# Designs tried in a protein design chat: VHH binders against EKC/KEOPS complex subunit cgi121 (cgi121). Part 83

Target 1, 174 residues: EKC/KEOPS complex subunit cgi121 (cgi121), of Schizosaccharomyces pombe (q9p7j3)
Amino acid sequence: MILPLFPETQVHVFVYENVSNCAAIHEQLISQNPIYDYAFLDAATILYKKQVYSAIIRALEDRRDEQMKTKTIHSEVILSLSPKTEISSAFRQFSMTKKSKNIVVVKIDSKLTEEEEFERLDKLVEGNRVEFSDEELQKLIDFKVLKKNYKLDPSTLENPLASILSSIALRGYS
Short names: E, the ipSAE of ESMFold2; O, the ipSAE of OpenDDE; V2, 0.75 times the mean of E and O plus 0.25 times the DockQ between their complexes.

## First folded at step 10 (VHH)

Design qh16 (from qg47 with D56S W105F; framework vhh_6qgx_2; at its last look DockQ between E and O 0.80; V2 from the best seeds 0.00; counts 0 for: pae E 2.7 > 2)
Fold by OpenDDE, look of step 10:
Structure qh16 (fold): chain B 174 residues (1-174), chain A 123 residues (1-123)
Amino acid sequence: as target 1 above (174 residues)
Amino acid sequence: QVQLVESGGGLVQAGGSLRLSCAASGFTFSDYAMAWFRRAPGKEREFVAAITYSGSSTFYTDSVKGRFTISRDHAKNTVSLQMNSLRPEDTAVYYCAATYSWDYFTPRAYDYWGQGTRVTVSA
């Protein structure tokens, strides 16, 4: 996938459900195994494709502007999902944990086709790949977590996407 | 209240050794990666070493590899830095820090910081 504003950057997003080895993946992440150079997100925290895209775009913009707050583009994606400026908070809110069952995996700067990347990633993730769509994400979301992460209230629940995108876009500007 | 309290700093001759310790309290120690940073006179704070929350992996800045060893004790909620073959360029205030993330090399990733302990290595 190519983003219009970043035509030189190839991005792939994958969704897995019923992942049995998140704990093992997590161990590799914390150990910074280069083979696991992805952003692994807890699907329970993701409701929209645009939420993910917005975070990716924000991260890419930060990189472009040499304003990244984290060391890697993938950690920047995780930070970019959060309305908070604290990196650890973003990780707590959105990153895959050892207890996660469903995940969204983001690869930025991929040199591979989507299929090739999938084949590579599929060796790492023991779960079922599902379509990256709002429909599938909606099946995996935990609304309690979502509400907490973005401080959604009854007035914003009518259009949670707008609130989420605003939170992402305006992080650090409150 | 969260506290990170460093100890073990002091004056040592080049080639000598020191063991720094950091006692953590007020947060779930086992959930956090721990690290040591240092700030030399006239320089910015720099990463020295980190250890994952489980202790499964450690990371070091190049200049200390082979000389420094980071470890942690979950029972005591402590993180230590064994510093061997110390050099004058190791002179700095050493800080203990904790992060929930695995962005170990980024100072702002760390939620909690100690007040630091001074290490002085004489020529």
Scores: ipSAE 0.840, ipTM 0.907, lowest interface PAE 0.6, mean pLDDT 96
Fold by ESMFold2, look of step 10:
Structure qh16 (fold): chain B 174 residues (1-174), chain A 123 residues (1-123)
Amino acid sequence: as target 1 above (174 residues)
Amino acid sequence: QVQLVESGGGLVQAGGSLRLSCAASGFTFSDYAMAWFRRAPGKEREFVAAITYSGSSTFYTDSVKGRFTISRDHAKNTVSLQMNSLRPEDTAVYYCAATYSWDYFTPRAYDYWGQGTRVTVSA
């Protein structure tokens, strides 16, 4: 996928369920292994495709505007999901952990087709790929976690998408 | 209440050694990467060393690599910095810090900071 404002940037998003090796993947991420240069998100925190795309767009806009706060574009996606600017809390809230079961994986600046990137990723992730769709994400979400991460109350639960997207788009300045 | 308390600073001759310690409380120590930063007189705070939450990987700024060793003790909730072959350029206030992220080199990525311990290395 190529966004109109980012013509040289190819993005792929994958969803895996029933992942058995999140602890091993997590160790590779914390050790800064370049083979694992993706954003690995806990699917329990993601309800909508638009949530992920909005975070990607925000990260790319911040890179374009020289406003990135983290060292990589993939870590910037993790930060961009958060309604707040604290990097460590964004990782705690949205990143895959060693205890995660289902994940959303984002690759930005890919030089590969979706199929080629999938083949590489599939060697790293021990789980079942599912479609990146609102239907599949809804099966994997933890609504208690979603409510906490975005401070949703009864008045916003009827239309959580707008509240979530506003949090991502309007997060304060660094 | 979260606390990081550094100790072990002092005055030492060039070529000597010091061991800094940082006692952590008020958070789940085993979930956090730990780091040391330092601020020399008249300079900005800089990254010195980091260790992953498990202790499996360590990272160092180039000027201390081979001379400093970071370690952690999960049972005592402490992180240490063994500083060998000290140079006058190592003179600084040393700060212990904790992050949940793996963005180890950026001070902004760290949730918790100690008050600092002074290290002075005389020529």
Scores: ipSAE 0.420, ipTM 0.754, lowest interface PAE 2.7, mean pLDDT 90
ESMFold2 (binder alone), look of step 10: mean pLDDT 89; pTM 0.906

Design qh19 (from qg47 with D56G A98T; framework vhh_6qgx_2; at its last look DockQ between E and O 0.94; V2 from the best seeds 0.00; counts 0 for: pae E 2.6 > 2)
Fold by OpenDDE, look of step 10:
Structure qh19 (fold): chain B 174 residues (1-174), chain A 123 residues (1-123)
Amino acid sequence: as target 1 above (174 residues)
Amino acid sequence: QVQLVESGGGLVQAGGSLRLSCAASGFTFSDYAMAWFRRAPGKEREFVAAITYSGGSTFYTDSVKGRFTISRDHAKNTVSLQMNSLRPEDTAVYYCATTYSWDYWTPRAYDYWGQGTRVTVSA
């Protein structure tokens, strides 16, 4: 897909459930295998498409403004999901772990069509692809984790999206 | 409380060797990557080497490749830096650091830092 504010940047987002090889994927990520040049997120931490898009946009803005805090755009996406400024904390909060079962995969600067990218990614991920939608994400979310990550309380749970987006947007401005 | 304590620094002649060690405590050592950074006089802190949490992969700055070796001991919660063929330009305070991320080259990615150990290489 193309984001309106970044028409020259192609972005793809995929969701996988029941992934059996997250540990293997994680080993490839930590070894910085270029074949795994994606942002692998734990789906348990993602509730909305807009949450992901907001993080992507924030990362792209940081890159545009030469204000990236991390080395890669995909790491910046992970950081951008977090209300915290610490990179390591963001990874602990949102990145896929060896024990993850459901994941959201983000590709920035793709040179491939969505289908082509899927075919490539499908060789790496042993799981079932599901639609990238709020409906599907809602099935995979761990609300305890979500509440913890964004410090949601009963007053903000009525509209968690607003709180999440505010946290993403205002990171570093508290 | 997280602690990283470096040791092994000292004065050595060019061509000599040193082995630095970092003792880690206060966190789950096996879940974190470990790294060495250094800060030479008048220069900024720079990446030297990193090792993944599993120890399966290592990364080095170009200037130390082939001379330095990073390793870790999970049983002892230590990370080491074997430095061979030392050069005067290797003179620096060497710091141990830990990160949960795999952004190994980025100092900001690291949660905790040791106090450093001084390495001086004479000509």
Scores: ipSAE 0.872, ipTM 0.925, lowest interface PAE 0.5, mean pLDDT 96
Fold by ESMFold2, look of step 10:
Structure qh19 (fold): chain B 174 residues (1-174), chain A 123 residues (1-123)
Amino acid sequence: as target 1 above (174 residues)
Amino acid sequence: QVQLVESGGGLVQAGGSLRLSCAASGFTFSDYAMAWFRRAPGKEREFVAAITYSGGSTFYTDSVKGRFTISRDHAKNTVSLQMNSLRPEDTAVYYCATTYSWDYWTPRAYDYWGQGTRVTVSA
């Protein structure tokens, strides 16, 4: 897809459930293997499509404005999900780990169609692709993790979207 | 209570060698990448070397490749930097640091830092 503010930037998002090789993927990520140049997120931390899109937009805005804090646009997406500015904490809270079961995968600056990018990614991930939708994300979320990551209390858990999006948008300004 | 304590710095002639060590405590050492940074007088910290939490990959700034070797010992919770063929431009305070991320090159990516150990390389 093409985001209105970033007309020359193609973005793809994929969701996989029941992934059996997260440990192997993680080793490739930490080793800086360029074939794995994606943002691999733990789906247990993602409840909404808009949560992911807001982090992508924040990362792209920071790149445009020469305000990126991390080395790559994909690592910047991981940071951008966090309400805080600490890079190591953002990775700990949102990135795929060796023990993750379900993942959300983001590719920014793709030169491929969604289906072509999927074919490349599917060779790397041993799991079942599902739709990137709020319905599927809700099946994979861990609400205990979401509450902790965004400091949600009972009053915000009824409609957490606004709280989450404001945390992403306001990081570093308030 | 996280602690990183560097040791092994000192004065050495150009062409010589030093081995720096960093003792880590207060966290699960095997979950974190470890790195060395250095600060020369009047300059900002710069990346020197990093090693993945597993020890499977290492990364170096170009000016030290082939001369410096980073290693880690999970049994002793230490990371080391073997520095060979030292040059006067290697003179700096060397800092050990740790991160959960794999953004190894950015000082801001590191949550915990040691106090540093001074290395002086004379001509």
Scores: ipSAE 0.439, ipTM 0.767, lowest interface PAE 2.6, mean pLDDT 90
ESMFold2 (binder alone), look of step 10: mean pLDDT 83; pTM 0.846

Design qh2 (from qg47 with T52S D56G; framework vhh_6qgx_2; at its last look DockQ between E and O 0.93; V2 from the best seeds 0.00; counts 0 for: pae E 2.1 > 2)
Fold by ESMFold2, look of step 10:
Parts: C-alpha cells; structure tokens; sequence
Structure qh2 (fold): chain B 174 residues (1-174), chain A 123 residues (1-123)
C-alpha cells in the first residue's frame, strides 16, 4: 500500500491469529536480526485499522521532519501508538511479547508486493493470517488492555476511536 | 524503589583493566535489557554496551568492541562491564541503565539510571 501523504513509501500490514512462535520471534527482535525488521504489535492492543495507519503516518512525519525519537522507523511506529513519550513504556504496552497470541505486523519501505512480503513473512510467523480489517481486529482486541493503554473512561468506551486517534496525534504537544 | 548502583571505577594506567559492576533492585531484573553509557568531560552521554534481557545478545559501540565485555548475572541481579586495554579516551563517568525496549542505543529509551562510577585512564 501507498499512503497518499507519502507516495514514495510502500507499506504493508498483516494480521496473524493463533501465533505459536512469538517467543522465537521476540528473540530475533532483541537480537536485532535484520530479517525481522518489522513492527510486531500485540493485536490485543489494536482495535482499529485507523489506529495503525495513524501511528504509521505519525512515524513517517517524524522521520520526514528529522524528529524521530527511536532508532528505526518500525520502533517509531511502536512509539507512535502510545499517548505518552516514554519509549520503553510504548514497547511494553504495544509491542508483541513472548506471551502474545495474535499480532499485527507492519512493514514500512517495502520493496516487495503485498503477496511477496506475505510469502516472506509467512516463513517467519507460525500462525494464521487473517484480513487486516476492523472486523478481524475487533475479535482479537483485549478491551481491558485498550482502556488501560489509552486511559479510557466508561463514557468513551462505547466508541473510543476519536479519543485514541487524538492521543496518537497530540502526543508530544502537551 | 528502583535502584541501580555502580561500582568498580577508579584510576588506572593506559593498557590496564577495570571491571565495573551494577547492582539492580526494585524491578524484575530478568525483564530488562541492561546497558552501560558513559559521559566524558564536555560530552553528552554515549552508548557503550548493552545486553538483552536473556543475556543471549550483546551490543557494543565500535570504539570498545573487542576490548569491553558486558555480562549479566540473573542470580545476583547484576550487570558487569569488563574493560580491557583501557585508553585515555575511555575516561568518563560510566552509567548503568535499564530498558524494556530493544532500542539499546538511545538514552531516552532507558527507564532507570544509576548515579555513575568514575573511570580515569592516565596516559
């Protein structure tokens, strides 16, 4: 996919359920293996496609403006999901962990088609690909985690999209 | 209360060795990557070495690779930096730090910091 604001940047997003090897993937991430240069997110923290797109756009804007706070664009996506500026907390709250069961995987600056990137990623992830859609994300979310991560109160939990997107957009302007 | 306490600094002649130690308490040590940063006089803090939470992966800035070795001991909740073949440019205050992330090189990624231990390498 090409985001209109960033026409030179190809982005792919995949969702996997029932992933059996998150611990092994996590070991590769902490070892900085370049084959695993993706943003691996815990799907329990992602309710909307727009949540992911907003974080990607924020990371790309920060890269364009030389305002990135983390080392890679993929780690910047993880930070960009957070309403706060603390990098370690963002990783703790949004990144895939050894215990994750379902994941959202983001590739920025891909030189491959979606099918080619999927074929590559499918060799790394032992799980079942599902559609990147609000419908599928809704099945994988943990609302208790979502509420904690974005500090949602009961008045916003019925349709929290605007609150979440505002948190992503306004981080660092407070 | 989280505490990182460095020790082992001191004065040493060029070519000598020192071993720094950092005792950690107040958090789940095995969940955190550990690192050493240093601040030379008139400089900003710079990355020296990091070790993953499991101890399986280590990372070093180029100027210390082959001379410094980072290690961790989960039983004692300590991280160590063995510094060999020391040079005058290694003179700095060395800080122990802890992060949950794997952005090892960025000081801002680290939640917890020690007070530092001074290393002086004389020509």
Amino acid sequence: as target 1 above (174 residues)
Amino acid sequence: QVQLVESGGGLVQAGGSLRLSCAASGFTFSDYAMAWFRRAPGKEREFVAAISYSGGSTFYTDSVKGRFTISRDHAKNTVSLQMNSLRPEDTAVYYCAATYSWDYWTPRAYDYWGQGTRVTVSA
Scores: ipSAE 0.480, ipTM 0.778, lowest interface PAE 2.1, mean pLDDT 91
Fold by OpenDDE, look of step 10:
Structure qh2 (fold): chain B 174 residues (1-174), chain A 123 residues (1-123)
Amino acid sequence: as target 1 above (174 residues)
Amino acid sequence: QVQLVESGGGLVQAGGSLRLSCAASGFTFSDYAMAWFRRAPGKEREFVAAISYSGGSTFYTDSVKGRFTISRDHAKNTVSLQMNSLRPEDTAVYYCAATYSWDYWTPRAYDYWGQGTRVTVSA
């Protein structure tokens, strides 16, 4: 996938459900295994494709502007999902945990086709790949977590996407 | 209340050794990666070493590799930094820090910081 504003950057997003080895994946992440150079997100925290895209774009913009707050572009994606400026908070809110069952995996700066990347990632993730769509994400979301992460209230729940995107876009500007 | 309390700093001659310790309280120690940072006179705070929450992985800045060893004790909620073959350029205030993330090299990633302990290495 190519983003219009970043035509030189190839991005892939994958969704897995019923992942049995999140704990093992987590261990690889904390050990900084280069093979696991992805952003692993808890699907329970993701409701929209645009939410993910917005975070990716924000991260890429930060990189472009040499304003990254984190060390890697993938950690920047995780941070970019959060309305909070604290990196640890973002990880708590959105990053895959050892207890996660469904995940969204983001690869930035991929040198591979989507299929090739999938084949590579599929060796790492023990779960079922599903379509990266709002429909599938909606099946995996935990609304309690979502509400908490973005401080959604009854008025904003009518259009949670707008609130989410605003939170992402305006992080650090409140 | 969250506290990180460093100890073990002092004056040592070049080639000598020190062991720094950091006692953590007020948070779930086992959920956090721990790290040591240092700030030398006239310089910015820099990453020294980190250890994952489980203790299974350690990371070091290049200048201390082979000389420094970071470890943690979950039973005591402590993180330590064994510093061997100390050099004058290691002179700094050393800070203990805790992060929930695995962005170990980024100071902003760390939620909690100690007050620091001074290490002075004489030539």
Scores: ipSAE 0.795, ipTM 0.897, lowest interface PAE 0.7, mean pLDDT 95
ESMFold2 (binder alone), look of step 10: mean pLDDT 88; pTM 0.893

Design qh4 (from qg47 with W105T; framework vhh_6qgx_2; at its last look DockQ between E and O 0.92; V2 from the best seeds 0.00; counts 0 for: pae E 2.3 > 2)
Fold by ESMFold2, look of step 10:
Structure qh4 (fold): chain B 174 residues (1-174), chain A 123 residues (1-123)
Amino acid sequence: as target 1 above (174 residues)
Amino acid sequence: QVQLVESGGGLVQAGGSLRLSCAASGFTFSDYAMAWFRRAPGKEREFVAAITYSGDSTFYTDSVKGRFTISRDHAKNTVSLQMNSLRPEDTAVYYCAATYSWDYTTPRAYDYWGQGTRVTVSA
């Protein structure tokens, strides 16, 4: 996809369920293998498409404005999901881990069509692709994790979107 | 109480060697990547070396590649920096640090820092 404010930047988002090789992928991420240059997110932390798009947009805005805090745009997406400014905590809370079972994968600055990027990614991920949609994300979320990550109380769990998006937008004021 | 305590610094002649050690306590050492940073007189803190939580991958700034070796010991909860073929420009206070992320070269990505150990390399 191409976001209106970033017409030169192609972004792809994929969702996989029942991933059997998260430990192997994680080792490649921590070793900084460039073939794995994506943002690998734990789907247990993602409830909405807008949550992911808001983090992507914030990361791209910070890059445009020379305000990035991390070294890569993909790590900046991970930070941008967090309501807090601490990089290590954002990775702990939102990144795919060795124990993850379902993942959301973001590629920014892609030179490939969605289908071509999927073919590359599918060689790396041993799991089943599902649609990037609120319906599929809702099946994969862990609401206990979501509540903890965004400090939601029981009343906001009925409609948490506004609280989550506000947290992403207000990072640095908490 | 989290602590990172560096040791092994001192005065050494150019061409010599030193081994720095960092003892870690108060956190789950095996979950963290470990790194060494240094601050030369009048300079900002700069990245030197990092090692992944598993110990399987290491990273070095260009000026130390082939001369410095980072290692970790999970049994002792220590990180070491073997510094060979030392040069006067290696003179600095060396800090060990710990992060959960894989943004190894950015100081603000690190949760925990030691107080530093001074290394002086004379010509």
Scores: ipSAE 0.459, ipTM 0.766, lowest interface PAE 2.3, mean pLDDT 90
Fold by OpenDDE, look of step 10:
Structure qh4 (fold): chain B 174 residues (1-174), chain A 123 residues (1-123)
Amino acid sequence: as target 1 above (174 residues)
Amino acid sequence: QVQLVESGGGLVQAGGSLRLSCAASGFTFSDYAMAWFRRAPGKEREFVAAITYSGDSTFYTDSVKGRFTISRDHAKNTVSLQMNSLRPEDTAVYYCAATYSWDYTTPRAYDYWGQGTRVTVSA
């Protein structure tokens, strides 16, 4: 996948459900195993494709502008999902945990085709790949978590996408 | 109230050793990776070492590899930094820090910081 604003940066996004080895993956992440150079997100916190895209774009913009707050582009994606400026908060809010069951995996700067990347990732993730779509994400979302993460109220729940995107875009500006 | 309290700093001759300790309280210690940072005179705070929440992995800045060892005790809620073969360039205020992230080298990733303990290594 190529983003219009970043034509030289290949991005892949995968969704897995019923993942049995999140704890193992998490251990590899905290150990900073380079083979696991992805952004692993808890699918329970993701409602829209545009939410993910928005975070990716912000991370890429930060990198472009040399304003990254985290060490890696993938950690920056995780931060970019959050309305909060605190990195640890963002990780608690959006990052895959050892208890996660469904995940969204983001790869930035991929040198592989989507299929090739999938084959590589499929060796790491023990779960069922599903389509990266709003329909599939909607099946995996925990609305309680979503509401908490973005402080959604009854008025914003009618159009949560707008609120989410605003939160992402305006982090640090309130 | 969250507290990170460093101890063990002091004056030591080059080639000597010190063991720093950090006592943590007021948060779920086992959920956080712990790290040591240091700030030398006239320099910015820099990453020294980190240990994952489980204690299974450790990370070090290159200049301290082989000389420093980070460890943690979950029963005591402490993190330690054994510093051997100390050099004058190791002189700094050493800070204990805690993070929920796996971005261990980024100061902004850390939620909690100690007040620091001064280490002075004389030539």
Scores: ipSAE 0.438, ipTM 0.772, lowest interface PAE 1.0, mean pLDDT 94
ESMFold2 (binder alone), look of step 10: mean pLDDT 87; pTM 0.882

Design qh5 (from qg47 with D56S W105S; framework vhh_6qgx_2; at its last look DockQ between E and O 0.92; V2 from the best seeds 0.00; counts 0 for: pae E 2.1 > 2)
Fold by ESMFold2, look of step 10:
Structure qh5 (fold): chain B 174 residues (1-174), chain A 123 residues (1-123)
Amino acid sequence: as target 1 above (174 residues)
Amino acid sequence: QVQLVESGGGLVQAGGSLRLSCAASGFTFSDYAMAWFRRAPGKEREFVAAITYSGSSTFYTDSVKGRFTISRDHAKNTVSLQMNSLRPEDTAVYYCAATYSWDYSTPRAYDYWGQGTRVTVSA
């Protein structure tokens, strides 16, 4: 997909459920294997498509403005999901871990069609692809984790989207 | 309380060797990548070396490749830096650091820092 603010930047987002090889993928990520140059997110932390798109947009804006805090655009997406500025905490809270079961995978600056990128990614991920949709994400979310990550109280949990998006947009401003 | 305590610094002649050690406590050592950074007087911290949480991969800045070796010992919760063929430009305070991320060369990615150990390499 092409984001209106960044018309020359091709982005793909994939969702996998029941992933059996997260430990193997994690080993490749920590070893910085370039074949695995994606943002691998734990789906337990993602409730909305807009949550992911807002983090992507924030990362792209920071790259454009030379304000990135991390080395790659994909690691910047992970940071951008966090309401805090601490890189290590953002990875701990949002990245796929060796124990993850369901994942959201983001590719920015793709030179491939969605179908071609999927074919490449599907060789790396042992799991079932599902649609990137709010409906599918709601099946995979852990609301206890979401509440902790974004400091949501009972009133916010009735309409958490605005609070989550504000946290992403306002990070760094305190 | 989290602690990273460096040791092994000192004065050494160019061409010599030193081994730095960092003892870690107060956090789950096996979950963290470990790194060494250094700071020469008046300069920013510079990445030297990192090792993954499992020890499976290591990373080095170009100026130390082939001369320095990072290693870790899970039984003792320590990380070490073997520094061989030392040069005057290696003179700095060396810091041990820990991160959960894999953004190894960025100082801001690190949760925990030691107080540093001074290394002086004389001609």
Scores: ipSAE 0.497, ipTM 0.791, lowest interface PAE 2.1, mean pLDDT 91
Fold by OpenDDE, look of step 10:
Structure qh5 (fold): chain B 174 residues (1-174), chain A 123 residues (1-123)
Amino acid sequence: as target 1 above (174 residues)
Amino acid sequence: QVQLVESGGGLVQAGGSLRLSCAASGFTFSDYAMAWFRRAPGKEREFVAAITYSGSSTFYTDSVKGRFTISRDHAKNTVSLQMNSLRPEDTAVYYCAATYSWDYSTPRAYDYWGQGTRVTVSA
């Protein structure tokens, strides 16, 4: 996938459910294994495709503007999901943990086709791939976590997308 | 209250050794990667070493590889830095820090910091 505003950057997003080896993946991430050069997100924290895209765009904008707060574009995606400016907080809120069961995986600057990237990733993730869609994400979301992460209230819970996108876009501006 | 308290700093001759220790309290120690940073006179704070929350992996800046060893003790909630073959360029205030992320070389990734302990290496 190519984003209109970033035509030179290829992005792939995958969703896995019932992942049995998140703990193993997590160990590789914290060990900074280059083979695991992805943003691994806890699917329980993701409700919309646009949420993911917005975070990706924010991260890419930060990179473009030389305003990245983190070391890598993938860690910047994780940070970009959060309304908070603290990096550790963002990781706590949105990053895959060793206890995660469902995950969203983002690859930035891919040199491979989606299928090729999937084949590569499929060797790393022991779970079932599902469609990257709002429908599938809705099945995996934990609304309690979502409400907490974005401080959603009854007035915003009916249509939380606007609040989520605003939080992502305006992080650090208030 | 979160506290990181460094100790073990001092004056040492070039070629000598020091062992720094950091005692952590007020947070879940086992959930955080621990690191050492240093700030030399007139320079910015720089990454020295990090150890993952489980202790399974360690990372070092190139200039200290083979000379410094980072370790942690979960039972005591401590992180240590064994510094061997010290050089005058190692002179700095050394800081202990904790992060939930794996962006170990980025100071902004760290939530908690100690006050630092001074290491002076004489020629």
Scores: ipSAE 0.656, ipTM 0.858, lowest interface PAE 0.7, mean pLDDT 95
ESMFold2 (binder alone), look of step 10: mean pLDDT 86; pTM 0.881

